# Designs tried in a protein design chat: VH-VL binders against Probable molybdopterin adenylyltransferase (moaB). Part 7

Target 1, 163 residues: Probable molybdopterin adenylyltransferase (moaB), of Methanocaldococcus jannaschii (q57631)
Amino acid sequence: MHKRIKNIKYAVVTVSDSRYNDLIKGKEVDDKSGKLLKKELNAKVYTIIPDNKNMIKGIVEHIVEFFDVDCIVFTGGTGIAERDVTVEALKEIIEKELDGFKIIFQKLSYEEVGFSAMLSRAMAGIYKGKIIYALPGSVNACRTALKIIKEETGHILGHLREG

## First folded at step 1 (VH-VL)

Design s11 (framework fv_solitomab_arm2)
Fold by ESMFold2-Fast, scan of step 1:
Structure s11 (fold): chain C 163 residues (1-163), chain A 123 residues (1-123), chain B 106 residues (1-106)
Amino acid sequence: as target 1 above (163 residues)
Amino acid sequence: DVQLVQSGAEVKKPGASVKVSCKASGYSFTSYWMHWVRQAPGQGLEWIGYIYPGDSDTNYADSVKGRFTITTDKSTSTAYMELSSLRSEDTATYYCARFDYSSSWYEGAFDIWGQGTTVTVSS
Amino acid sequence: DIVLTQSPATLSLSPGERATLSCRASQSVSYMNWYQQKPGKAPKRWIYDASNRATGVPARFSGSGSGTDYSLTINSLEAEDAATYYCQQWSSYPLTFGGGTKVEIK
């Protein structure tokens, strides 16, 4: 018997070389997707990191150990270019992939943008009792993913904590 | 240039409250954690709490919890600490300090400090 | 709470000598920083993430360690190194500092 967990604590991480470069130089950062996710999920932890596999894996470990969060949401670095390593980095550390997220996200994306959804790479998985999502960097992709995340994250956590 | 500038020294009687300001400049105020650290005369450093100005999330050390409040004014990029029911053991220099979890979590440290505000609690 | 124990409390050494400051944690720590504080001044970030020197820190300073045991070494002590050095962990809340090691030049 699984109950939905309420009051989920989120961390949001934007993966972007250009935004990270602007951030460390003290420039104003235009991060529409990260700010949308931070606002919609009421995320306490929000940061921007470069497209770097070791930094992606390292930030997950740090957030899990240092901050009291239930869920980490990545946006960006999920494309098909060589620099896009978010999915690859997360696959190295996740304990179980939630394939259903990818399937449902792809279906919703197809209904909104047609065959262009073929280029969307999104994933979800479990790491140390936490849920990790990786989303495309676009605002529209994040809005689509939020429909799933808000509906299902509490249910997934219920299964993790009552099994 | 990045700076944190604190308000001036305070002398208070036991039981009073004190409010110290920390004005930030040269960076995005809402993108960094602002912490408060105190140091009693001749003693070491003690972390007492933080605020994340972007959403006003706070965390307070057990030693001050119930008497301590951190707030911000985003329009002036200023953080405030307020400590009530002052005791002699609250006599200390109070520092605001920036902790960066946004631009380099691997460089996570108190990288910018205010100059300190001396709070003396005496009869 | 993670308790950080620094030893020795005071080091009195001559210029050119090697200083080794120890910081021991009551449980395993993933992130350890060091700060330099001179009398009447705010602390300065000195070493971050165990071994990385902050901008402007001389090469004679090095940090090392992992788990519960960390150290700060000054390879050849100079007069301007007289200060109190604090270790600080940020692996869990509350954030905690060691009691400090005061480095004095004879």
Scores: ipSAE 0.005, ipTM 0.551, lowest interface PAE 10.1, mean pLDDT 87

Design s12 (framework fv_solitomab_arm2)
Fold by ESMFold2-Fast, scan of step 1:
Structure s12 (fold): chain C 163 residues (1-163), chain A 121 residues (1-121), chain B 106 residues (1-106)
Amino acid sequence: as target 1 above (163 residues)
Amino acid sequence: DVQLVQSGAEVKKPGASVKVSCKASGYTFTSYYMHWVRQAPGQGLEWIGYINPSGGSTNYADSVKGRFTITTDKSTSTAYMELSSLRSEDTATYYCARTEVYFGEYLLDYWGQGTTVTVSS
Amino acid sequence: DIVLTQSPATLSLSPGERATLSCRASQSVSYMNWYQQKPGKAPKRWIYDASNRATGVPARFSGSGSGTDYSLTINSLEAEDAATYYCQQWSSYPLTFGGGTKVEIK
């Protein structure tokens, strides 16, 4: 019954204290992962924010309310360090977690990098009819996630919009 | 230089409609949302709605919904608000203000000078 | 709607004194801004995202806070700082403003 949605509109958000600090100081910002995601998803919305729970939650609410997007993709702030709060922030607001994304992502990562995959904290969930992905900050992790995102996002949106 | 220039003061009777313009210059009109905020005499600020000039999407506060319409003319970089079925409580100074939409400052960064709308019999 | 309560309503101080303005939200807010408004003029951007000064705002102004409690501090008042300051949340629609704090220089 559920049709695959075409022409998905994406927002991309890079979470990085160091990149944000460089941005506000007028320095050149090297955002390889954000650039890759923006290009591959043809994202119309892109921003860089620091590793801050309130700013992560706030940017989601702002994008959902003000922008015509179907999906928000975060990269960065997903590690195990104290400063890495992207997963924690998103878990406070998402309505339903898509556990399958994490399982599939970790399985693909394990096939590529072995036991280091256990340090990857990718997630996906639903918020106000939108899909939110959180990806590790590395370019390779973003490439792995893009395979899943490009295949499945339209199908997930079809289910959400069928009522 | 970014400027938002609004139309002149209006005096209307209850039940009439009013249309206020906000002409933008100094930036790419379709890259910024345009919001409307009103302020009754001696009172605080009340947000009443926005438009995205690029796609035409709008959002209106419940206090004005059903009587309030925001539109744009891209060829003249002008935003309009129209408020119908005017009541005495609509007496206020109406401001347009823009918001940046890409780097996420989420601030009403530039404001028009305001248009005073007086509703009296 | 998220209700923002500003206190005090009026603050009357001498030049060189420190002013602290409070803004309290009825629920947790993820994004808070401040605007300066002088009599007969449009509001002007002042602070965004709790603590960032807008372009042209003097260094004597600082914003802080998170969750439900936010503040704007002026560390050494100047005559030109006489104005009403409004906080404004950007966590959900409708956008809401506090009632304002009027700063008077005696």
Scores: ipSAE 0.000, ipTM 0.474, lowest interface PAE 18.6, mean pLDDT 86

Design s2 (from s1 with heavy chain D99E Y100G Y101D E102Y M103Y A104G T105S F106G G107S; framework fv_solitomab_arm2)
Fold by ESMFold2-Fast, scan of step 1:
Structure s2 (fold): chain C 163 residues (1-163), chain A 122 residues (1-122), chain B 106 residues (1-106)
Amino acid sequence: as target 1 above (163 residues)
Amino acid sequence: DVQLVQSGAEVKKPGASVKVSCKASGYTFTSYYMHWVRQAPGQGLEWIGYINPSGGSTNYADSVKGRFTITTDKSTSTAYMELSSLRSEDTATYYCAREGDYYGSGSYFDYWGQGTTVTVSS
Amino acid sequence: DIVLTQSPATLSLSPGERATLSCRASQSVSYMNWYQQKPGKAPKRWIYDASNRATGVPARFSGSGSGTDYSLTINSLEAEDAATYYCQQWSSYPLTFGGGTKVEIK
């Protein structure tokens, strides 16, 4: 009954106050991480939002209600500064956290950046039958996470859909 | 390169059924929704439904609901539309059209089939 | 259903003139597209998300608008631009098209 799902539909959301401000002012936005994720995951949905708890929670509800996606990938707002609220916002809505993602991601990050990996707060969780990932905003962190996401997301969805 | 190639013209009697095919190539068939749009002679475009080839979910316009079925054959990368209980007002050119990537809040039809003319006459 | 009203139905202009095609929605839409259709051929992607030109669309074409009012502008008409242009909303199902504006070169 358990299957690995092959045709995963992704949404990508960049969390960045500065990029969002540029976007709403009609300025050209340099979003290397979001563009990498959109390209590598063939994402159906792509948007930029500010680092704001209500907007992060709101975009999840919006995507879940209006778009046929299986997985939402956030990049940015996962640091330890007061303004970094992506993890806090997502923890308020997710039904189950996939702690294994954080552990594996931080192990791979440690291999690349040493003890600075301690400052990363990447996470994954389940909400209404969908997988939500939150990744650091750097291109290198997104590349590291893509190794896990591409390998395991179909397996996780298979488990969610077998029950 | 992406191509959508449709089956040839059909002439049917009122009350008959018609089945039109749309063969996709140049991309992963199950990664994009396939829609159907029709155009009566000399008239505008009318959206009539879609299928998600991955999960098989469908949505049909009220104008055809109850008479219209969209299916896929993943092994041949082909989408099909079937319209039953044909009426003269079903006379139209039927197009398959691929739903493109999302940009923020929506999408657009990025590739279209060449069209299949269905004529319903007695 | 969202109704899209295009005006004018037919626009007859000379080469080099500026053409402006209007598309009005019966309620606010967040995503509007335009397609070009020549006689006997399938529609072709033209403008997506109000203002983005599809690959291969000449720079003389521009789309604009928000809410209920959208427009497609051809800055300097060329003979090859003779076609019917359809607006199409992607804000809610059922997806709907405007009635089309036929652009003729006289």
Scores: ipSAE 0.000, ipTM 0.488, lowest interface PAE 16.6, mean pLDDT 86

Design s3 (framework fv_solitomab_arm2)
Fold by ESMFold2-Fast, scan of step 1:
Structure s3 (fold): chain C 163 residues (1-163), chain A 124 residues (1-124), chain B 106 residues (1-106)
Amino acid sequence: as target 1 above (163 residues)
Amino acid sequence: DVQLVQSGAEVKKPGASVKVSCKASGYTFTSYYMHWVRQAPGQGLEWIGYINPSGGSTNYADSVKGRFTITTDKSTSTAYMELSSLRSEDTATYYCARDLWEGYSYGLDAFDIWGQGTTVTVSS
Amino acid sequence: DIVLTQSPATLSLSPGERATLSCRASQSVSYMNWYQQKPGKAPKRWIYDASNRATGVPARFSGSGSGTDYSLTINSLEAEDAATYYCQQWSSYPLTFGGGTKVEIK
């Protein structure tokens, strides 16, 4: 029925109030997770935005409309603090959630960090024929998610593009 | 030494097809996308497409889509571009250039090595 | 498509002078490269990701900018710097290049 899509075009978005504030003030920004994702996924679209629901939803619309990408990967703003709104913002726009991603990511995280994995709020979903991932802001969490993303994103796109 | 070596100059009639090769050496062929960029005489650079040699996936610019095909032969570490239904506007020097997609090489992502160019002239 | 506008088209200066080349994008870009091309030769990657010099590029070259405005500066021109310089965005496909700035040494 379907084939894996092999040349996947990624966008990476870091969600961080502190990094965004440094960026707009002309300071050097240390974005280890965003740069790891950018390199590992060969993402040619990369930006940093604040922990703001409207900015998160707005950047998805902007990327979908103006950039030729198949997949958007968010890192940061997925914690349990009041300012962490990435998951909440994306749930407002996602057409279909890929619940299995959360479960598999949590299982892999448990194998690496034990019970702390219960604090993971990673998610994935479909919006306008694109895949959107939201990952925790830590480098370790991004490495864990990359194992899934690299293996499965082409398979998911194959299903989306073949009825 | 890392090197991309392209085939020699071509002269074609309008409506014909041309096939240009780009032979890679000195690196793992499947770890890099291969892009094609052309330059009309006295003009600037125009990106026309790429291939991922690992999977064979391609992306073509709208200016050539429907007439343009990029392929690879992994056994010889060679990328090919083929452009059909040639027009005078296709007269250009065609370059191949590599782009790292596999691995962890921070800061060395884009068009670090180029082929020497292949001149394609479309004339009657 | 993202349009890149380079200015000036031609810059003619004496050795030792400072050159500043501009590249403006029609929309915000996150990844900008610069290439040096001499007549009859393939382009060479000169600056990657806005501000990083490629291996072998002299320290007198620097890149800067973000969003829609980028520049390449040559602090003290030398004869070997005569070339056309192209900016190129890698934010989205199709990849696009600026029209180039030709640097001539008097």
Scores: ipSAE 0.000, ipTM 0.493, lowest interface PAE 14.7, mean pLDDT 85

Design s4 (framework fv_solitomab_arm2)
Fold by ESMFold2-Fast, scan of step 1:
Structure s4 (fold): chain C 163 residues (1-163), chain A 123 residues (1-123), chain B 106 residues (1-106)
Amino acid sequence: as target 1 above (163 residues)
Amino acid sequence: DVQLVQSGAEVKKPGASVKVSCKASGYTFTSYYMHWVRQAPGQGLEWIGYINPSGGSTNYADSVKGRFTITTDKSTSTAYMELSSLRSEDTATYYCARGYDEYVWGSYRFDYWGQGTTVTVSS
Amino acid sequence: DIVLTQSPATLSLSPGERATLSCRASQSVSYMNWYQQKPGKAPKRWIYDASNRATGVPARFSGSGSGTDYSLTINSLEAEDAATYYCQQWSSYPLTFGGGTKVEIK
């Protein structure tokens, strides 16, 4: 039987060209979603990267190599615009997609904010025994996703570590 | 006012074990990794391991792996190192150091260090 | 393991002179830090992420470099700068330090 894993270790990554530009120029960065996720998940790893496929894939490898984490949570870059490449980048490395996350997320989002929620492409998947979530950049979308993440991440890890 | 305060000097015989404490204050103990670095007399610095106090995960240098354990007591904001099967080459000053890593892009360093604990292994 | 080679081992200079300390990595690194250590004392954070001065570090200190080649420069040496300076990489585990450069004032 799969045991629910407790004390999950999280990394949080904000994907935003404008916030990344502010970061590298030494400006204070207004990252409400990233800071909410960092606080709520007690994440020890937090960073901001641009809307760039190679940077997104690279940060996953960097975090897996250097940090002891169970789960990586991305916020931003999940929309339908040309610059939104988070989902595309993650699909190139993800070993298995957790399509059930999209279904449950959309159901909760629809109940809270109606049809406006469906333009963002939230996803979840497995990479090297880690769970990766990609969330919309809005604070409300992150709050909705946190309900699922806090409840189910330990259960998913239990299944993964069963072998 | 961040401080790391270590326990006092130890003198041990070869084959014994030593346990050193590092008491943290002035910050949220579980929000930063705690590292251990040693320095043999007159020599340079050697990283020997870390602990993440939040989840208890550890990583040890190969030079000490199998003999080295790092633990924490969250209620007292204290990190401990224990090194067993002591050899003469383990004679060193042992430092705890706080790892700062809030931003992965250019923000990795040991920002605060303990005062050091001298461990002497001699017959 | 990434090996860091510091040169020279010892620098003996007079106040007001310029000191340049070198740190070379056996492979490319992205995160290089420098620590100042005085005899009998714990190391102090000095330069982080190649070029940023830690709080309280005098403006005469600067760090530079990328890839495998890094340096710490003291533009006008003061008596209080006598110490051993260690470079340290944070690009891969295990974390490694250079052998140190001892700066002596004549």
Scores: ipSAE 0.000, ipTM 0.488, lowest interface PAE 14.3, mean pLDDT 86

Design s5 (from s1, 17 letters changed; framework fv_solitomab_arm2)
Fold by ESMFold2-Fast, scan of step 1:
Structure s5 (fold): chain C 163 residues (1-163), chain A 122 residues (1-122), chain B 106 residues (1-106)
Amino acid sequence: as target 1 above (163 residues)
Amino acid sequence: DVQLVQSGAEVKKPGASVKVSCKASGYTFTDYYMHWVRQAPGQGLEWIGYINPNSGGTNYADSVKGRFTITTDKSTSTAYMELSSLRSEDTATYYCARSYYDFWEGYLPDYWGQGTTVTVSS
Amino acid sequence: DIVLTQSPATLSLSPGERATLSCRASQSVSYMNWYQQKPGKAPKRWIYDASNRATGVPARFSGSGSGTDYSLTINSLEAEDAATYYCQQYYSTPYTFGGGTKVEIK
């Protein structure tokens, strides 16, 4: 009875104070991870926002309300520094956390980079019938997460929409 | 076979301007960003800025913004950096280097020019 | 701006010894390169994306690290390895370099 949803619609959000500052000043922005995610997921929505809890929560509400998407993928702002607030902001709004995502992500990261994987923070959760992922800012972390996202997002949506 | 070939050494007086060139070959010029990096004698490396040759969009370090201008000529696959209002502290070897800006397929080699020495004497 | 601190400033070691060079960032970065520069020459990209050896780089070189802490290791030094090594973050602009570690062979 669990049906995989096909043709998933994605939004991609890069969280970066420096990239956002460059963007609003009209500078050319080199957003490697955001571009990778946008292309690999054929994302309908792509934007860059600062490392700010209210902006992160606000962009989720905006995307959910105005865009026909099934899934939002954040990259950046997931480190252990004080400015890194993506995980903290999303935990304030997420209705259900998908703890299995971070466990699987850490296992795959460990296989690639060894014990340095301990410093990676990633999460997934459900908000208003949508899946939200938060990924580290690196291209390698995004590639690792894409393996999980592409394989499992349709399955998760199937469970959510089963009734 | 990727090559970046830079123009020859320049000696200028304070207040002058100089334009350094970097001619690219062996790849599609518009598919890669072009960076500029300088190194003062006996010092480390300092990033100056980059240009997207496809769009002409630029990004500069705040330390040089307003005095340095990066441009390209797509017809000759050449990047330029113009340094204006030269000061003695601008004495350095200036390097161009390419990087890939669309990142979905592996890691691409990063190639550097041989450098152009700009000496500002007072 | 992201500040990269390299240590030590100079390493003077004998052939066959192991060298470990450190690069610490003032905040978490994801994209770290290492460059080898010999006197009078342009820098040459040596390690990209923290751990990948560039084409032609000997197997004795390895890079590791994530977040704020990165290292370059040379397992068995050879005379040709004498150079200054720079780390560089390309996580966010302005892209910044460390001060360099000079490796000298005795």
Scores: ipSAE 0.017, ipTM 0.620, lowest interface PAE 7.7, mean pLDDT 86

Design s6 (framework fv_solitomab_arm2)
Fold by ESMFold2-Fast, scan of step 1:
Formats: structure tokens, sequence, C-alpha cells
Structure s6 (fold): chain C 163 residues (1-163), chain A 125 residues (1-125), chain B 106 residues (1-106)
């Protein structure tokens, strides 16, 4: 056994009220983190949504139903402000949380930014045979998470699909 | 309802430039990429680039990069391709085609759903 | 670049026969589309996102596949189906096409 899934298919979702507002007004959106994730993961499914729990949950269902993806990566809306609802929304739908992701991510973040890492609310979990990651909105946080995501996502999917 | 109408056939000498237009109607011009695809006589289809009419952002295939420019005029909902330093290998029918923006999550937009009728460009001495 | 290999290059069949066209990608992709092109005409979107028929496409056409292997099937070939069919991936730029399969009626 010990199979590992290769050629992982990713979706990237940026959560940002301001960027979503720019998008619907026909402006070019400055989404450095989303564009970095899209490029690094070769994600063809990419979208921007507002900081809204129902939209976050709805986009997961939409992607799972209509697109051939293995993994969904969220960036943004993970802070401690009232508008930051990405983690809260995803916790309502995920079937199993991958706590190890948060621990490893925080360790790597601590090495980079010291005690400010305590504000990091990154998470990962399983939903309907897919992996969902939620990352902070900063470019540096996304670069840190990419190291974990690229290395482990295929292995996690391999275990998930053996069952 | 959606239509893409291209300019007429062109005959050019090697080293010249050619400019082809594609006028869109029946939809909001800035909501979709405009792509260009070419087809040499008797051969297959080759994607050569796109423009986002809203931002002016472009992406070009390596085969034409450095000689190829796509522009738009939003007031007339028209896209233009310009290919310079023409070679005999550029002889082809050039098509404009509509496609979904990379951040559009709607099924079916990640395809070329409407095509222009084509513009034949012949490069000959 | 993602390379798409179509096989066979040509199919010569009689009306009523079943045609199966294959498209293989050099790496796993999503958003595999098929276009029908008749001589002297622009291509038409025929199947999108592997299995969805475009508006007006007859029910005898079906698409299937995922990852690297995709197919287009015509269940009972009709004379009007004579055309070249191209697969195309909208997964990553450059958006590449296969070499095409020409379907001919005997």
Amino acid sequence: as target 1 above (163 residues)
Amino acid sequence: DVQLVQSGAEVKKPGASVKVSCKASGYTFTDYYMHWVRQAPGQGLEWIGYINPNSGGTNYADSVKGRFTITTDKSTSTAYMELSSLRSEDTATYYCARGGLEYDILTGYYAFDYWGQGTTVTVSS
Amino acid sequence: DIVLTQSPATLSLSPGERATLSCRASQSVSYMNWYQQKPGKAPKRWIYDASNRATGVPARFSGSGSGTDYSLTINSLEAEDAATYYCQQYYSTPYTFGGGTKVEIK
C-alpha cells in the first residue's frame, strides 16, 4: 500500500471584502497572496469572495460539486477581527481537523516572526474526501504554508483514499 | 446573441506587420478574456494569447512573444491583435474567442465558448 | 507546456457506428474541452469540463475522463458529424490543443 497521490489539483480562494468589492466593480484586483498560491500550486480554480460565513461554506460546496479538485486553499479572513470568519466558517463544515498542520505552521512562523506567531489562525481539515487549508492573508504566511502543502498534500490524500 | 466579428483577410510580405480586429457584442465586454487562436493551413489549433479587457493584462504564447500585442478599445467592445516581423510560418487563419477569467468559478467559462469567424493572414513574397 | 495527444488521427466510419476519440495529457489536468470544426468554419465548443454538452449538441455525443485520460464518444454516427474534433485544456497557460481527430463518413 502506502500510496501517494500525484499531480494534486488545487483550488485557491481569497477571502477579502475589499478585493471582492474591487472585483465586482470591474477593477483589477491586487491579490498578491492568491496569485502566488495559484501560480505555485498550478491552481486553475481561483476566486475571490467576501468575509462572509455563508459564502465561504457555499464556495466549498460549489467547488466540490462542480470542479475536479483534490484540495482547496483559502487565504485571508483568518485574523482576530470581527470580520475575519474563515476559520469559524470552515470549522462548521470540516469532518476532521488536521491539527498537526496548525502546530507545524506555528512552529515555522515562530522561527520567522517570533511571538507574533500567536496571532496565526491557520488550519487544515477534511471535507468529502478533499483537503481544505486556511492560511493567513500575508504573502509570507502563504510561502511558509506552501512548504507544508507541497510536501504533504499527496500523502494525506493517499491515506484518505485507502479507506 | 453573443457575436464576435473579425476584420477581413490580409496579405502581407515577410517583415511586415498585420493588425486584426474582433468586435464583440451581446455581452459585457470586460467580463471575459478575449483569446487569440491560430490555425495554419491543414494544421491544428494553436493558442497564442489573451487579454483581460478590464485590466489590459495580457498573456502571450512563447511562439509569438516579442512580436505579438493584444489591445482593446472598451468604447467599441473591440479587441485587436498585432503581429510584427511576419514570417511565412505566421500564415494562418486567426480566430478571436471568448473565455472565462481565471478567477471566475462558473462551470463552462473555462473554455472558448464563442468564436469569431476567422481572419486569414497570408505571408508571401 | 502541457501536451495533448489525440488518437486516432483519423476515423473512417459508416453511419450508425460508434466512434470513440481519445485525448491524453502529459500531466493531470482539469477543464478538458472538445471543439468540433467543419471545413472552412470556426471551431464550436462541443463538450466542456470533460462531460458537459454545449447547447445544441446532440445527445449521441458524450465526454468522459479525468486526470490524464479523456474521451469523446459518438454513440451512433450521423453524416453531419463529419468534422475534426480537438481536445483542449483550460487548466494552465499556454492553453494547449490536441492535434485533432478527423471523423470521416464512408
Scores: ipSAE 0.015, ipTM 0.606, lowest interface PAE 6.1, mean pLDDT 88

Design s7 (framework fv_solitomab_arm2)
Fold by ESMFold2-Fast, scan of step 1:
Structure s7 (fold): chain C 163 residues (1-163), chain A 123 residues (1-123), chain B 106 residues (1-106)
Amino acid sequence: as target 1 above (163 residues)
Amino acid sequence: DVQLVQSGAEVKKPGASVKVSCKASGYTFTDYYMHWVRQAPGQGLEWIGYINPNSGGTNYADSVKGRFTITTDKSTSTAYMELSSLRSEDTATYYCARELYYDSSGYEWFDPWGQGTTVTVSS
Amino acid sequence: DIVLTQSPATLSLSPGERATLSCRASQSVSYMNWYQQKPGKAPKRWIYDASNRATGVPARFSGSGSGTDYSLTINSLEAEDAATYYCQQYYSTPYTFGGGTKVEIK
């Protein structure tokens, strides 16, 4: 039996070419999903990056090295288009994938979005003692994922720290 | 079913103001941006603005800025547009449309659209 | 502002023929959508993010393109395809539409 970890520290990263483009040009950015995740997880680390494998891998390394966090939550870039590279980028660095997350997420999201759930490739994995989630960019997908994240992240960390 | 229902046709004199409503149903109103698009008779589509129903934040096209206001009533899931100092060039069908996305990184489009409200500005 | 130029303005073809509609952006865009509008009706989502068909759109429709050049192709026209098709960029505000291509069936 592993103890559930409390007081989990989260980082939130939105992956979006269009939002990043607006950000760097000084335009106001609408990031509904990122702001929802930041609020619900009380994340003190938050940023927006483009749909770029090197930027995704780079931000993970940066957050791991310079911020005191237990978990990184990505939203966006998980679709099937060529520019959607979040899952591909994370699979290149993660040490172990938590396959159960995908199964539970798809089961919960099917009622909400029907067959459109097939377009998402939500995932979770372990990297350097931290949990990384990749979620679809929609607000509703993030709400569904939050049910899993809030209930299970502490249990996963408990297993990871004791095993 | 997700639906947007707009108020009925309006006929106004130049210089007057018009207010059009867009009632949303079948989804969480505050989770998606609401856009307004107009179409003059026999012409193409022109984007004129949006509102974030959660924050009240707005963005307006330069063609209407200073005369155009978008508001919402969260309790009734209704978006409103108001256009003041009406000109003959404002004669158009006005559509509300929800910004729907499945993945923020590339799957963004307007769906559904309201049925449209015809605004005629005539002397 | 990003300007979208659609060509041709009107395309008149017989059932079974192939239609190709062009949309050119004044600068590179990452996001291009297409909407179908029939007379007296609101526009309907048709293609999103250049090449993805919306639910219920027939397989004879395909979108392609990147950067500044985009196209919508109807492989074998049917009578129900008579409509005006608008491209729309969602890359930056103000979100702009092309002038539309009217597809007429002879």
Scores: ipSAE 0.006, ipTM 0.522, lowest interface PAE 10.2, mean pLDDT 85

